VH-VL binders against q7v2x8. Designs and how they scored, part 8

Target 1, 220 residues: q7v2x8
Amino acid sequence: MKLILRGIANEFIKSFSFKNFEIDQNFFDKLITKEAPAAANLITENEKINSYELAKLKLILEKHFIKLSNIYSNNRETVLSGKSLKINSTFLKIKDLENQLPLDPSYLKKDILHKGTVRSGDRISSNGDLFIIGDVNPGAIISANNNVYVWGKLFGIAFAGKNGNKNASVASLYLNPLQLRICEIVAIGPKEKPKGQHPEIAILEDNKIIIKPYFLNQNL
Short names: E, the ipSAE of ESMFold2; O, the ipSAE of OpenDDE; V2, 0.75 times the mean of E and O plus 0.25 times the DockQ between their complexes.

## First folded at step 24 (VH-VL; framework fv_cosibelimab)

Design Z3 (at its last look DockQ between E and O 0.44; V2 from the best seeds 0.66)
Fold by OpenDDE, look of step 24:
Formats: C-alpha cells, structure tokens, sequence
Structure Z3 (fold): chain C 220 residues (1-220), chain A 119 residues (1-119), chain B 112 residues (1-112)
C-alpha cells in the first residue's frame, strides 16, 4: 500500500510504501519536510483492509494533523471499510490505481529533442518525452519515460512509458517499428507494412498495444 | 500515566452473560484503542477484540464473533466487554488494555477481572 | 493465519543471560512487528519490548529483542538476570489474515 501525502494546496509532497499498516515514529520522522502535509491518499492494491485497521490509520494521521482524504483500492472490502469511516473511497481497477500515483520528482520531464537520423546501433533515451525529427533506422533504440514522437519513419525499436506510465504513446509519421514497447507490453511490428504513409500512434488499451491513425485536432 | 480500572470479580451461571467495565483515567480515552484480552487459569493470553471509541469501530476475534460485544462510553471514559452464552471454559481473568499511541502494543493494562462460570 | 510458538519454560541463574524464542508458523516473522510482555505472578502483563527491539520507558536495557528471519523467529534476551525477572513472557504479533492479535503460548522464566 502507498500513502500519498499532499499539502494544503493539494500539491504532492511525498509518498510512502508500507506493509501491514505498521506506522511508527520513524514514519513521521521521515515526514519532516519543508512543507507540512495536510492530507493523505491511500492507494492499495490487492489488499484487504477492514474498518478497524483503517480507523487506526485514520486516527494516527489525524493526530498528526493529516486528513485521510481518499482511498483508492481494487479491493471492494477496503473500499467499503473506507466508506464506513466516511472517507471518500473509490474502487479502481489495477490499471487505474497507477494513475493515482504522483509523478516521482525523479520523473521530472527531461524532454529531449533530437534532430537527425537515428542510426543503427544508436540509443537515445529521455526521462521525459522524446522528440525525433528524422528517421529511426532499424537497429536503433529509442526510449522515453513518457511519449515517443518520431517526425519521420520509425523502423527501429521504440520504448515508451519506461517508468510505468500506461498513458505513454509512440507516434510517428510512418510507424513500422521492429518492436514497440509501452511499459511492460511488447508488440512486434508486422513484416509487411502497407504502402500508405500516414501518421499513426501506438497506445495501450486493455493491456494491449493498439495502433491507430493519429489525427490532429480538427480545430487547428 | 493512564490507569485502567476494571469492575470486580463475577460469578456466573452457564448460559448467562457478563459485562465487564474498564474505566480509563489520567489520559485521553477516545483516541486510543481499547482491547480485551483474557487468560484462563494457568493458560496464556488470548485477544478477544478491540474498540476505537472515537469512531465506535470494533474488531473481534473470530472465535468470539457473535458472542462478544465491546462498547465504549466516551463521556465516562469507560469501555465495556459483554460476553454471552457463558461456558465453563470462559472462566478466566479478563483484561482491558490500551493500545499505544500508534495503535500497536498494549501500553497499559487493567488489573483484570476474574469471571467464574460454574453451575 | 499464523501461530506463535514459545518454549514452555526456561531457567537460568542470576547474573546470566537467557533467551526466549518466539517462532511464527507461517509467513515471515519480519512481516509484522513483534511485541513482548512480562507478566509477574498475580499481575497484569506489561510491555518490555515493542516493534521487535524497542524498549518502553522504565524497562532496563538488560532486555532486548531481535528478529531472525532465517529461523522465522523473534527472541527476547535478558542479560544480567535478576530474581525480579522471574515471570511469564509472551510474544505478540498482528495477523493481517485473521485481522487480530496473536499471542505466543507464553514462557515461564525461573530464576534459579
């Protein structure tokens, strides 16, 4: 389970991963930040928490002037427990629980703009979005924590969502990669690609990589 | 220091009910969980259940589900444990205990209440 | 669910060191904190160790706790044994599966 601490303005402060609700003084000592937390969200995956256990957590947090504001869980009993304590509790699928996690500051977008052809053997990795103006040749490997954009032909290997961002995508003017990876999902490009050239985007849907035409906003 | 004072010894017939009280003094009551633990003569400690008074939330050991009721009166800083359908095997010293600030170990105990179930 | 197993009794002479073990039957002993209680005859239990190795105020440093993952057990060690240490000792841990506290069977410590 994870406890996401937020400030008065609902800004992300810190997250903690812990097991079995073993909260002690050490936990709160770690909370000593420049910013005092005001609220906390609990995110649980495959964990059953009863009302008593949750009440204890709530109580401890309140003693430290932290409001347990939201509970997100894929366990229905946990959600019910939360509701019984008048805590906003939401049932979410596992894939959606991840969306409740704040971006680790370590995930600070370090976007990279690369101009030129990425050749075989070359590797380009971005901690944010990766923008390629040019072709990505076979044998090249490009990766990004978030999205990969290739303003050209993508023939190499592209990896988006390195940090587990399931909303990450790979888009190119001509999408014919040797291999696509979004988070943990891998897809191999077809041996034969239609001759038609149009922008395409690869995204995750139902834990599968789907490729669809990439249309710009018609309101441009 | 928090003191927990329990009600006096009880002698009960099989099938009857007993209600033991535990009054807290010297500290806050509502924001600490109170647990009940019993100990049969010459035996070990057995957790029965607990209550968080401020929320009125209880948790019971499965063994006692449906037979034990734990309540709390915040106005009097008193917790109660009622055990119904008493059996000879329920003869024991019953303790109330306050869980620590972080709701883990029992940092304070009552003096215990002997409940004797006999025909 | 799990059980905590303790030796029924241990004995040692004053001034010596004694160790009481508490073995968890299933799951890792490190998964949950272990607590230790001392119960003198005719008295209510008192905490001597909490969260595996922490001592409450008033508990002498002769008392120490440890966890051994290899044996899946917790240990209470009493050094410089005194006659006043003669008591029953119980380990305790929280069972998330049963959502309740579990006590060991208790160990009677006799000071010879």
Amino acid sequence: as target 1 above (220 residues)
Amino acid sequence: EVQLVQSGAEVKKPGSSVKVSCKASGGTFSSYAISWVRQAPGQGLEWMGGIIPIFGITNYAQKFQGRVTITADESTSTAYMELSSLRSEDTAVYYCARESYYGDYFDSWGQGTLVTVSS
Amino acid sequence: NFMLTQPHSVSESPGKTVTISCTRSSGSIASNFVYWYQQRPGSAPTTVIYRNNQRPSGVPDRFSGSIDSSSNSASLTISGLKTEDEADYYCQSYDRSNQGWVFGGGTKLTVL
Scores: ipSAE 0.864, ipTM 0.944, lowest interface PAE 0.5, mean pLDDT 91
Fold by ESMFold2, look of step 24:
Structure Z3 (fold): chain C 220 residues (1-220), chain A 119 residues (1-119), chain B 112 residues (1-112)
Amino acid sequence: as target 1 above (220 residues)
Amino acid sequence: EVQLVQSGAEVKKPGSSVKVSCKASGGTFSSYAISWVRQAPGQGLEWMGGIIPIFGITNYAQKFQGRVTITADESTSTAYMELSSLRSEDTAVYYCARESYYGDYFDSWGQGTLVTVSS
Amino acid sequence: NFMLTQPHSVSESPGKTVTISCTRSSGSIASNFVYWYQQRPGSAPTTVIYRNNQRPSGVPDRFSGSIDSSSNSASLTISGLKTEDEADYYCQSYDRSNQGWVFGGGTKLTVL
């Protein structure tokens, strides 16, 4: 079985066994080097888990400020146990359980950090997030399965969410791209140059790309 | 450090019920699992069941299913174990125990409560 | 649905080493952690080993635990034996099939 932890920016997978209760302080110490996860999903396969066992997991996660939000299982007793704890619990067949995992579990570890200007003719593609410390010149193309962050001026083409992630975004200190693409939605860059001196972020809302100010520690 | 103090010894007739209390002090009660373990005279330890007080969720050993009831009162930091339809074989010392922070062993035990079932 | 079998008694002289075995009747001993409890006469049990081979704070390092998959058993080893070690010792493991705790039958350790 697998515990998928979610925070503001990251997901990752931890496999464990209830029979040994292997979540301990070392597990939680690893989490302090990431943005604090706030939620967890449990995915189980061929495992009968009663409400008492699930309650123990829920209890230790809550002591560490992690909400057990969803349970997915191909065992009906496990699903009933989760429901008895008022946890959203869904019966799924084995093949559909695999669909609840990230497409590639190592996917979360394939982020790219690029330092320097991305010049005309350069192309950078990330299987996770893409972080650019520098400018992205006209004629450059940058893409990511998830988010694109440009600590600099974005003039070229940016494509976020290329694996179908509609929650992906493109952010930069000076958002002036030739083209933006989020998932399957394409927009021509803004007609007007950015007028403010603050970062901007492009997101999907109602199947349209919108651009708004990007302020750290503000909800997007 | 948590301390578990149990109710006093009891003498019961066959067919009756007994309810043993276990009061926690000096530590956290509601967010730790509490188990009940018994030990017949000259015999080994036997797990009966447990409760997670904050959720009110119980688990009972198959042997005792149907005649054991474990409850907790968070306001008094007290767990209870009630065993019904008593038999002479139920003569034992009954312990409450608090599970460790991560829930995988018993890190604090009550002093035990002797229950004697005789006619 | 498994049992944990311990010898009924063991004895040894002060300063020597004793080993108490805990054999699992079905399924692998390695499938679940093994825990060890000490019970002195008239007292509640206390933990001396958790998660196969870990000691709670306050337990001397002369107490150690191990797993042997070939004999399907766990062992509690007490070196530098002291008269205060005279007690009953119980192994424990979790039974996932019955979703509950299982104790071994107990071993009476006599320090001669």
Scores: ipSAE 0.604, ipTM 0.855, lowest interface PAE 1.9, mean pLDDT 84
ESMFold2 (binder alone), look of step 24: mean pLDDT 91; pTM 0.923

